# Miniprotein binders against Biotin--protein ligase 1, chloroplastic (HCS1), part 17

Target 1, 330 residues: Biotin--protein ligase 1, chloroplastic (HCS1), of Arabidopsis thaliana (Mouse-ear cress) (q9sl92)
Amino acid sequence: AMESDASCSLVLCGKSSVETEVAKGLKNKNSLKLPDNTKVSLILESEAKNLVKDDDNSFNLSLFMNSIITHRFGRFLIWSPRLSSTHDVVSHNFSELPVGSVCVTDIQFKGRGRTKNVWESPKGCLMYSFTLEMEDGRVVPLIQYVVSLAVTEAVKDVCDKKGLPYIDVKIKWPNDLYVNGLKVGGILCTSTYRSKKFNVSVGVGLNVDNGQPTTCLNAVLKGMAPESNLLKREEILGAFFHKFEKFFDLFMDQGFKSLEELYYRTWLHSEQRVIVEDKVEDQVVQNVVTIQGLTSSGYLLAVGDDNQMYELHPDGNSFDFFKGLVRRKI
Below, E stands for the ipSAE of ESMFold2; O stands for the ipSAE of OpenDDE; V2 stands for 0.75 times the mean of E and O plus 0.25 times the DockQ between their complexes.

## First folded at step 11 (miniprotein)

Design J5 (from E1 with T6R P69E; at its last fold request DockQ between E and O 0.78; V2 from the best seeds 0.73)
Fold by OpenDDE base, look of step 11:
Structure J5 (fold): chain B 330 residues (1-330), chain A 86 residues (1-86)
Amino acid sequence: as target 1 above (330 residues)
Amino acid sequence: STIRIRFKIEAMKMEIEIEITVSDPEELAEIFRWLLELAEWFGADEVEIEVRVEENGRTYKFTIKVSDEEEALRILEEIIRLIREL
């Protein structure tokens, strides 16, 4: 069977005339590329009216773009009905895209997860990646926490605006999102330093309307309020960029300290006891510590039964992220 | 000669890649210090730095594994010496 060269269609949308002219420029140059040399077809939003069948399940470009009131983030949108990875689109085209550009897809079939994990993105999952720039490399990993907070606060904001019961989305450190003990989301960040800046690509997956592999926000909502209006991916993404821009400005001006209280109210780890491994003279010793917060570098801060403070480092080999934390004495 | 430095670190499940191109070998010491400081900040016990030198259509690749600044600077001086002998 000839594997038909599955051309990837990218629909380019701009919030204003500025971003619309960027979209035209990109299309005319055919400058957007994918890492696997997949043939890319660039389409302007104005031309896409024939490609978006009124299938109630496609990402509504107009609904999202009308919700965007931000100055820097989410003003340039790339949408595709099917992508290998939204993260690959933004990271490989970072220099061609406005800072704060977002790529969204309805179906992601090679989604980047952590390490070897593929993020399965069935229909109804909100999958997006966006770009930002940072200067201080020491705080670059903290952007994951800012993004996590912005997602959790965006879900609350949409619930509030719609008169819905709040869905309590919690953060599992460093970059997972949970509801009622089940994973509903994850964040993947990568950065490349170029031209004296850290070019950060932020990928988010959030289970909004997909019942598999765990649960989704709308399934939780139906359990709380069966007759309620469901959450839309476009509404959450619009609210996300509004929260994220605000939190990013606070983070860049005042540091992560300005968001710490909100982070600790939103995470799962307050006073959590965890088993950590020490390497003492080539012997692995297991100790129990109590999580107190984050260190300045963004690692877990914990206290031992000896009242010593420790920084907890994730062991890259553990499937259970809390199994194989290594403690470093501070 | 074009000298390219490549450094990768994973901090809290975020991959950070640093790629710097320099024309002057004397700039390498400052870059190495900065990379080591960043690695220390993230609690790395060992730092792997790749140095690529492109000269006369040939590419030379050096992979440096270092645990401290003094070791890094000694290896860097040796690399600079090797580059000058090319």
Scores: ipSAE 0.726, ipTM 0.897, lowest interface PAE 0.5, mean pLDDT 88
Fold by ESMFold2, fold request of step 12:
Structure J5 (fold): chain B 330 residues (1-330), chain A 86 residues (1-86)
Amino acid sequence: as target 1 above (330 residues)
Amino acid sequence: STIRIRFKIEAMKMEIEIEITVSDPEELAEIFRWLLELAEWFGADEVEIEVRVEENGRTYKFTIKVSDEEEALRILEEIIRLIREL
């Protein structure tokens, strides 16, 4: 009942006249849908004065779009102050949107329950999703590593350009970002294969200026340089697309090998010793292995004390992939 | 007739869904071989492939659950034969 009365406004913004004409076409045809049958209203940026605020709490569309120098990614933007999922917006409407379109929200919420309150992400979190295409299914999951690397390099680049202290953002395999032992972000990708292409939708959450539930980049920065300028979500996202487009081109042209050295310097797992659980008849036997890197399929490559190489897989029973790792001989 | 193939796999927490539509059952063997190779690449022990055939307003559904490539191809050849008889 109350769910059937919900509506959603999506503000459309293009970098150039080409993207702006796409936005007008989408609005005139009312072409975008959500999977929960929420009624969708499309609004051009030029019409959106009632929703677009020039304050610290709302994503600054002009600031972001002025920063974009990419050829493909980030040139078409969809924004809403509140959404259930930026990922659903781009994935459900993949064929209607230019490839590389990005959806951003200020608050992402979970659940449409019967209570008056729903869970919402804290304000200040950078929540976005964007699209890409790939052709080779064997390397599709490696896109998660390219995205995570682009996030960490974007943070570094913004800090360097602003003269800020280095924030040591690390990657926890396969799709989490950490600083000071606390999670600051995550990546979630899905893909649907159609018309001989993998349509990939990438979702990213990054704690830039929110105080909960873990930590955020600006809290770390305040601890290191209390009087410094703080990071803005728009700056990080612009830098992200700049780095991602370069890394994606390298990835597609030369494979993940071209990014491996930088990736291994950034992740948490170099020479990490982990426990692997093997089932022998009806018993669990534990062995220790040392992480060496990634296999060509994107799983963990490890060496045992027996000097044998293994590919490590999660057992599917835990949300923490490092609980219950299972090894397979290479 | 319209033939739809559906396959889903999860690798490193990424969900990949493959849906292919063809009109000619002769295309199925190459598609199945590709799906099985992809599943093996990501270390799947068992695969499930759904084939749906729509003919004259009727829908026929075949589900293939296999852990062996040669068995999968044998089952596929039987499915192709059945589709041709529709």
Scores: ipSAE 0.718, ipTM 0.883, lowest interface PAE 0.9, mean pLDDT 85
ESMFold2, look of step 11: ipSAE 0.718; ipTM 0.881
ESMFold2 (binder alone), look of step 11: mean pLDDT 75; pTM 0.705
ESMFold2, fold request of step 12: ipSAE 0.717, 0.658; ipTM 0.888, 0.834
ESMFold2 (binder alone), fold request of step 12: mean pLDDT 78, 78, 77; pTM 0.739, 0.737, 0.735
OpenDDE base, fold request of step 12: ipSAE 0.717, 0.701, 0.703; ipTM 0.894, 0.888, 0.890
ESMFold2, look of step 12: ipSAE 0.697; ipTM 0.871
ESMFold2 (binder alone), look of step 12: mean pLDDT 76; pTM 0.713
OpenDDE base, look of step 12: ipSAE 0.710; ipTM 0.894

Design J6 (from E1 with P69E I79L I80L; at its last look DockQ between E and O 0.77; V2 from the best seeds 0.00; counts 0 for: unsure alone 68.903 < 70)
Fold by OpenDDE base, look of step 11:
Structure J6 (fold): chain B 330 residues (1-330), chain A 86 residues (1-86)
Amino acid sequence: as target 1 above (330 residues)
Amino acid sequence: STIRITFKIEAMKMEIEIEITVSDPEELAEIFRWLLELAEWFGADEVEIEVRVEENGRTYKFTIKVSDEEEALRILEELLRLIREL
């Protein structure tokens, strides 16, 4: 079978003249690359109007760009109808893109999941990755929690503005999103330290209108209000960047403590009893602990039946994060 | 000689890669301390550091595994000796 040289088309969109000139510069230099050396075709938004058929199922660039009122995040957009990974686009081109640039796709066919989990992202899934910079390496993993909060609050904000019933999106630590006990989203972050900064690439997948593999926000919404207007991917993404910029500023100024109360109201783990493993003299001992919160490093804080406090470390080998937790005394 | 340090850590399912290029070998001690402090902060029991030295068009790769600062400093002194002998 001829592997068709499927050229990847990237549509470049800028919120203002500044980002539009960046888009022109990138196109003229043909500077954007993919890790697999896939042939990339760069198209400006102004040129793409003739290429985007009014397929009601494609990401509406104008709807999203009109919703962006942020100062730093989401002002430069890369869209493709089909990508291997939005995360690969932003991470491989970090130095060429404005900080806060976002890549969005309608279909992702090689989505990076964690440790062999392919994120299946059918049509109707909101898949995006964006860039940010951080200086303190100690708090870099906490950005996953800020992103999780921004997604959950963005969904509420869109529901509120549309007069819809609230969809209670909950956080499963460290970076999954759940509705009614079903996974509807996930966050993947990677970072590379270069030039005295942590270059962070944030990937998000959210099931908005895709019925597979679990459920989606619009399926939950139809169950609550059958005649309701559906959620749009563009609306959620716009609301996300507005919430995220606000939460990121609070996080950088005051630390994660400013967001902890909202995080604990939004997560699944309040007073949850979990089994943890201790290694004592080469024997694995199972103990039960009760989750109390997060440590300063961002691990689960738990209390034992002995009233000792423990930091819970995920075992990277367990598919069920709660079955492979190792406890450390603090 | 160009010295490149690469350190990888996974914290809460986030992969963090630290890449530092050093021109002065005397800066290595401070970098190693910083990497160890960061690893300790994330509760790593062992730290793996890759050091690449480019000299005279040859690349030398060293993989250092350390559990504490004292061990790291001893290995660093040995590494610095090896680099000076290249």
Scores: ipSAE 0.729, ipTM 0.899, lowest interface PAE 0.5, mean pLDDT 88
Fold by ESMFold2, look of step 11:
Structure J6 (fold): chain B 330 residues (1-330), chain A 86 residues (1-86)
Amino acid sequence: as target 1 above (330 residues)
Amino acid sequence: STIRITFKIEAMKMEIEIEITVSDPEELAEIFRWLLELAEWFGADEVEIEVRVEENGRTYKFTIKVSDEEEALRILEELLRLIREL
């Protein structure tokens, strides 16, 4: 009730005239909403010169959009200098937006009265959310792994194209990104099934050029090659959609198995030994298992010292998913 | 009549919500079976299914919490009897 004065400007940008006409329609109908009853103002890119031109470290809409050659993802952009959640923008407006639309913000903050775990991000963080559709609920959560892989491969691709040193971004299951033992990013996915399809909203935060909270990709680059060119959020996002669209097509056509080998090269858990605690009658028994990969459902696959295969699940009471793991028979 | 089913599950930190609308109560058994199979696929021990029935201007809400398929099917049979009396 104390947050009634919140307002938000959303700048709409289309890759082609088709997306531009969608943007005009959305503005004319004033059809986008936010869950907190925040007052929303829709602005076409052509009208937003003051918002786009006033800050040299703002997300460059033209640079990003000119880089996009995808046929589905990233062709419709929503930008705001400040938002409480890019994920809320795309998820609560899923039916109004073209599938594959992306929302980007320069700063994401935790709004007053919000209870969700929201990724807060300072300027320089690449903070975005986008949408997709799937039909098979059993594989919907695997999309998190496809997104994670697309992020790590996008970083590698930009570094390669710019002649920069390799930044070894690793995946920590299920949805975190790490470099040098520090978290640099995270993925948040949600889905709602309607009209015989799963509407999936994907949120991503990646510390590209922010001074806080932990480290960022450009800080790692400066430590490796002090005179190197810096990574730009727009370059990484463009590369992300190019990689993601290819990976998503493979995933939908051939399943996650088509990406597994590349994924396991990038994640932190190859042959990781984990202690699990089983309750046998009234006694807690510790067993050692070795992580082998992912199960078909997307949990951890492990082999025990009994040479049996197990699926590892969190116990639901631990904030660290690798503490309190419970193994289940396969 | 209009029957709306809401089912929520979390798998690997991803929230999945399923909303289905049907007009024929006889479709509920297959829907419940599908939802329970999905929950079992992700290793859920308990599931909550919300059923909202709209009949002749009245709205009825049923919340079903179950841990196995046989209990769910018994509850569904009772729900179908209640819906037919509406």
Scores: ipSAE 0.727, ipTM 0.890, lowest interface PAE 0.8, mean pLDDT 84
ESMFold2 (binder alone), look of step 11: mean pLDDT 69; pTM 0.598

## First folded at step 12 (miniprotein)

Design K1 (from S61 with M1S K41W; at its last look DockQ between E and O 0.79; V2 from the best seeds 0.00; counts 0 for: other shape alone 3.403 > 2.5, unsure alone 68.6 < 70)
Fold by OpenDDE base, look of step 12:
Structure K1 (fold): chain B 330 residues (1-330), chain A 94 residues (1-94)
Amino acid sequence: as target 1 above (330 residues)
Amino acid sequence: STIKITFKIEAMKMEIEIEITVSDPEELAEIFRWLLELAEWFGADELTLRVKVDDPEAAKEIAELLLKLLEEAGAKDVKVEIKDGEVTVRAELK
């Protein structure tokens, strides 16, 4: 069977004339590439409206684009019905895309996880990646926390606007999202320093409408709201960029301190007792510490029973960060 | 000679790749100090640096410079490999 060279279709959408001209330019040059040299077909939103059947399960470009009132983020959209990785699209084409460009897919079949495990995201997941620039490398990892916070606040904002019950989306440090003790999402960031800037690619996965493999946001609302009023991926993504732009501006102006209180109200780790491993004279000693917050570098800050403050580092061996923590005195 | 520096650090499950091209050893030394500061800030125990030099004869001089800078920084177990004009340095920082 000839493996049909499954050309990846990328639909390019611009919020304004500026982004629309960028879309035309990219199409005309055929400048967007994938890392695996997959054949890319670039389609403008105006052309796609005639091609995309209203499949009720596809990402509604018009709904999202009409919701966007941001200045920098989410104004240039790349959508694909099926994509290897949204992260690969934005990271590999960083120089060709406006800063703040977003790639969204309905199905991601080679999603980059932390593990080399290829995750196929089922339909109903919000899978997107977007770009930003930073200058200070020391605070670059903190962007994961800003993103995580913006997702949690976006879900609240959509629930509030729709008159839905509160969904308590919590942050599991450093970059996972939980509801009722179940993982519903995660953030993956990568950065490349070039031309005196950190080019950051932010990938987000959020299970909005698929009950598998754990749960989704709409499963929490089941029986509490009519199906017609459940959370839409487009609504969450729009609200995300509104929250993220605000939080990013606060973060860049005032540092993470401006978001820290809200982060600690949103995370799972307030006063959490954790076991840490110390190497003392070639022996592993287990100690218990209490999480207090984050350090300035973005590691877990904890206090020992000795009242000493510690920065908690991952040992690099444990898949679960909370099972492989090493303490360093501050 | 063009010197391409590649540094990778993982901080809080974020991969940061730093790619810098410099034209002279003084710029390399400045960038290297900045990379050490960044590594220290994130509490890196090991440094791995890759430096590609366009002139293979310059690769030895660059390796010697990096060794000196690592010694000045108090790094331990310094390993340098030169292959095909690429200098790979590994060192323990703590």
Scores: ipSAE 0.719, ipTM 0.895, lowest interface PAE 0.5, mean pLDDT 88
Fold by ESMFold2, look of step 12:
Structure K1 (fold): chain B 330 residues (1-330), chain A 94 residues (1-94)
Amino acid sequence: as target 1 above (330 residues)
Amino acid sequence: STIKITFKIEAMKMEIEIEITVSDPEELAEIFRWLLELAEWFGADELTLRVKVDDPEAAKEIAELLLKLLEEAGAKDVKVEIKDGEVTVRAELK
């Protein structure tokens, strides 16, 4: 669109009258802000029907809202056709939004004022961010594993329900999603603790129907069964919130142990051998360890050739955590 | 007096920022012990904490308290900077 000033339109949509009244209040106060001082225009779904053409493959708000059956998550939606970060929308405005609100965009691009790299996504990619609250800081980072599992189970559930060929989405620790050795998605979580609670913002990108990057879920489907129905972003997001809400309740009630069996069946790392680097008298020594699972803190649990158990940590120098792993004896 | 604590930790690619406001040094000591336990839980090698006070003269007393608490916890290579009522503490956790 025109580039006279950085601007964005946020369409607000509620599942029920309660969320719809929240949307009206936010619009009337013009309450939402972005960190980069982008001008924000708030639009109710009822006002947005003329803004979005049915045939331009935009995110279908009605299809999504009709698909959700959750009590907490996904019931308040913010959508924009293009946005610099869905994560910024929910995290910067955490206090103004109902907990569990989700922001979705069709296209995510790198903003000019951003100081960090951001993952850009083309149309067809499912890009969303949502919020939750937790009280126990020791388990907050484990939420990434709950989210990852909910994504993989949502894809399986949609495929099963539609009679589609099985797409085996796998987890690369700690927050990447893979199919056939190629990355199809990732998770980003941040948290701010205030007033005795952790405000958690969760961002997810999943390549559902985008021609770029190299692969997406629908490209895999077409390769397996060219005449198959295709996956829709809205169906996957609805299934995601259904799975996530159930897994989150289990996680909060019984800890991550309640999800571990399913998680280890879904991740890539069972009995994986990796090289770790130890510092011995200012020299780097390489050792081999075998991954066994996760520690209670959420790092990798491994056993060495010495039959000792270790917790594996990245050295902080790479986005690929398996480069430069450092072991710590338990 | 107002004592504002800012603490950041990263675990498994997740950034956690903790912002707490307390009214006196006794509350600060309890919060700081909790932050140390959290950092230890995630295996942090280093701690960086910023404490801003509305009374710059109190910054010296806060720095002394934090040094005492770090000594009790066995922290090493403790560095403290005080500027305009802001105390920045860096320490190695072993």
Scores: ipSAE 0.739, ipTM 0.893, lowest interface PAE 0.8, mean pLDDT 85
ESMFold2 (binder alone), look of step 12: mean pLDDT 69; pTM 0.645
ESMFold2, look of step 13: ipSAE 0.733; ipTM 0.894
ESMFold2 (binder alone), look of step 13: mean pLDDT 69; pTM 0.643
OpenDDE base, look of step 13: ipSAE 0.493; ipTM 0.808

Design K2 (from J5 with A29L; at its last look DockQ between E and O 0.81; V2 from the best seeds 0.00; counts 0 for: pTM E .793 < .8)
Fold by OpenDDE base, look of step 12:
Structure K2 (fold): chain B 330 residues (1-330), chain A 86 residues (1-86)
Amino acid sequence: as target 1 above (330 residues)
Amino acid sequence: STIRIRFKIEAMKMEIEIEITVSDPEELLEIFRWLLELAEWFGADEVEIEVRVEENGRTYKFTIKVSDEEEALRILEEIIRLIREL
């Protein structure tokens, strides 16, 4: 069956008159493109009233946009009911979009994973990508950690505001999110250096209301809260941008050091013993090290039984990220 | 002449792509040093840098693979020489 030439619909939403005029400009010029030349239909939020069926499962644009009080992030929203990749929308249109623009979709069918693996996200997942700019390339990878923290703190903030039980969302380094030992989310960042800046595209996937492939946040709350009070994607995304803007400002002003304590309280790796492989004269030697933190570059900092400090680098060939760590002396 | 430098690095599962366009071959040296410093900072054992030169409707592609700064600079000086002869 020829999957019909279903034009990808992108609904453009602006928080204020400034972003609304950007939305009008983009629509009038038809400036937004997808990498596969998929036909894009640009729709303003004001025109979209008939496209947003009252399907309780669609992302509520008004709920999100009304929650946003940020200065830079999340003020320009692109929503689609179905999209190949939110990351492709923001990365390929970086120059056309305000910095801090976000793309959200209900269903992502060709989501970029870290590997060549396609991430398919069914309804109930919060799938979004947004843009930011950085100047120092040395700290660009640390943005993944800032994003991870902002997600974990956003979930807490929403739970607290709703009187829900605490959901202990933990960080698996470098960019996975776990609850009760199960993966519930992940972060993908890419950057392109242009015009003397690092243009960073941040993709986040979080299982809010879909238990596949492992679990979701609302499954943790099941039986503890009424269904009407469960976590909404819009609430988490709103809280995310509030936390992220704050953490990004701290990160840009004071460096990642200002966030390290919170990161180490939130990650899974405190005092974790890991086996690292050293190549010595074509022999693989296994050593045990204890994770202490992060290095200045953002790698795992570990101590050996020799009390030597090591930076742990991922071996690109290991399926198990922690089994394929190589130690470098610092 | 349009000279394009492309550098890719993966740091902590983040892909960083650097693309710089220069008109003066002498700017390449400073850019290469900066790219090598960034690669060293992320503990890269080998650096791959692509240089593309568009001259007179022809495209010349140079791929530099280096593990040493001195080797990188020698190769770059040779590339700059070749670009000047185009």
Scores: ipSAE 0.707, ipTM 0.892, lowest interface PAE 0.5, mean pLDDT 87
Fold by ESMFold2, look of step 12:
Structure K2 (fold): chain B 330 residues (1-330), chain A 86 residues (1-86)
Amino acid sequence: as target 1 above (330 residues)
Amino acid sequence: STIRIRFKIEAMKMEIEIEITVSDPEELLEIFRWLLELAEWFGADEVEIEVRVEENGRTYKFTIKVSDEEEALRILEEIIRLIREL
């Protein structure tokens, strides 16, 4: 098989002198690596004029960093105009990066030989990955719901601040974002337990200003308010970290229950009727259940016409998790 | 000896990987109970745990695939006894 001869430049940007000194240390030690052994060049923002030049479609590092008011998340930024995976950057370098570091790219592409599902994104898509730590493995997967909620609330907050109409971004369980029946984004989370902590990497793709593959927020906005100002990826990402940091603190302190009411107002599944399959005597029997919410483990909670409560699991045979659902009595 | 435990589980599309290294086989039982509790919490039908032991430049691997918690613990206890005889 042919090996990639590509190289990759990563621009490092810190909010304050603390993060800037970390960036200098990483550059001097050449400490970051990618899983496919692509050659990595680390560049400080102050010296990266060739990659940060004025291009109307490039992610504006200064605009984003000036918007950051968080104490933990989003204060250390890694940017490249093109990457195979923002997720790989932060996950494979978790120990070298400050927790809460974010990697952003303008274009994400699928590298040769990759077999994992990778979100390919054109320019205009907000594509980023960041890190966090958790201690309780039983609630680690619930972080996907916290992130989803932070994305929807960030879009709402930016629209409100700019006097724009509300773009009704909804959550499709477990990790998809929809508007007007079309997918507009998705969340990917992975975790590795080491040194008595779960190292969590969160990847997010959100169609802000890319006309493909389905729809984007600016296309919806133009349909609602043709004379309106457009949404910028930098504004949404800044608002995301503001909302996420607050929600994460609530989640860690009080559990997902503290966010549950807002989550159910935002997701697509309240009172949704779904067909589930049961195996009885080597036959497949279909039943109808009504979605009520989430179980403690983060699966779907539903009630049958027998008034029994069930936990719903995907069977793994479909890209749509709601096809082929299997119920388990609780 | 160096004992490494690897465990992977997927819940709601999120992959969780656990890797723990210990030198005392007595610690394995509590680790295994924790991993089995996680699997039960997420409703996993089958548990797969890999144990790798490195001793005197040799590597020994044990892979446990069970769907019953009591059977899994019995098998893991036997593996702990075998490790102590290495």
Scores: ipSAE 0.698, ipTM 0.879, lowest interface PAE 1.0, mean pLDDT 85
ESMFold2 (binder alone), look of step 12: mean pLDDT 74; pTM 0.682

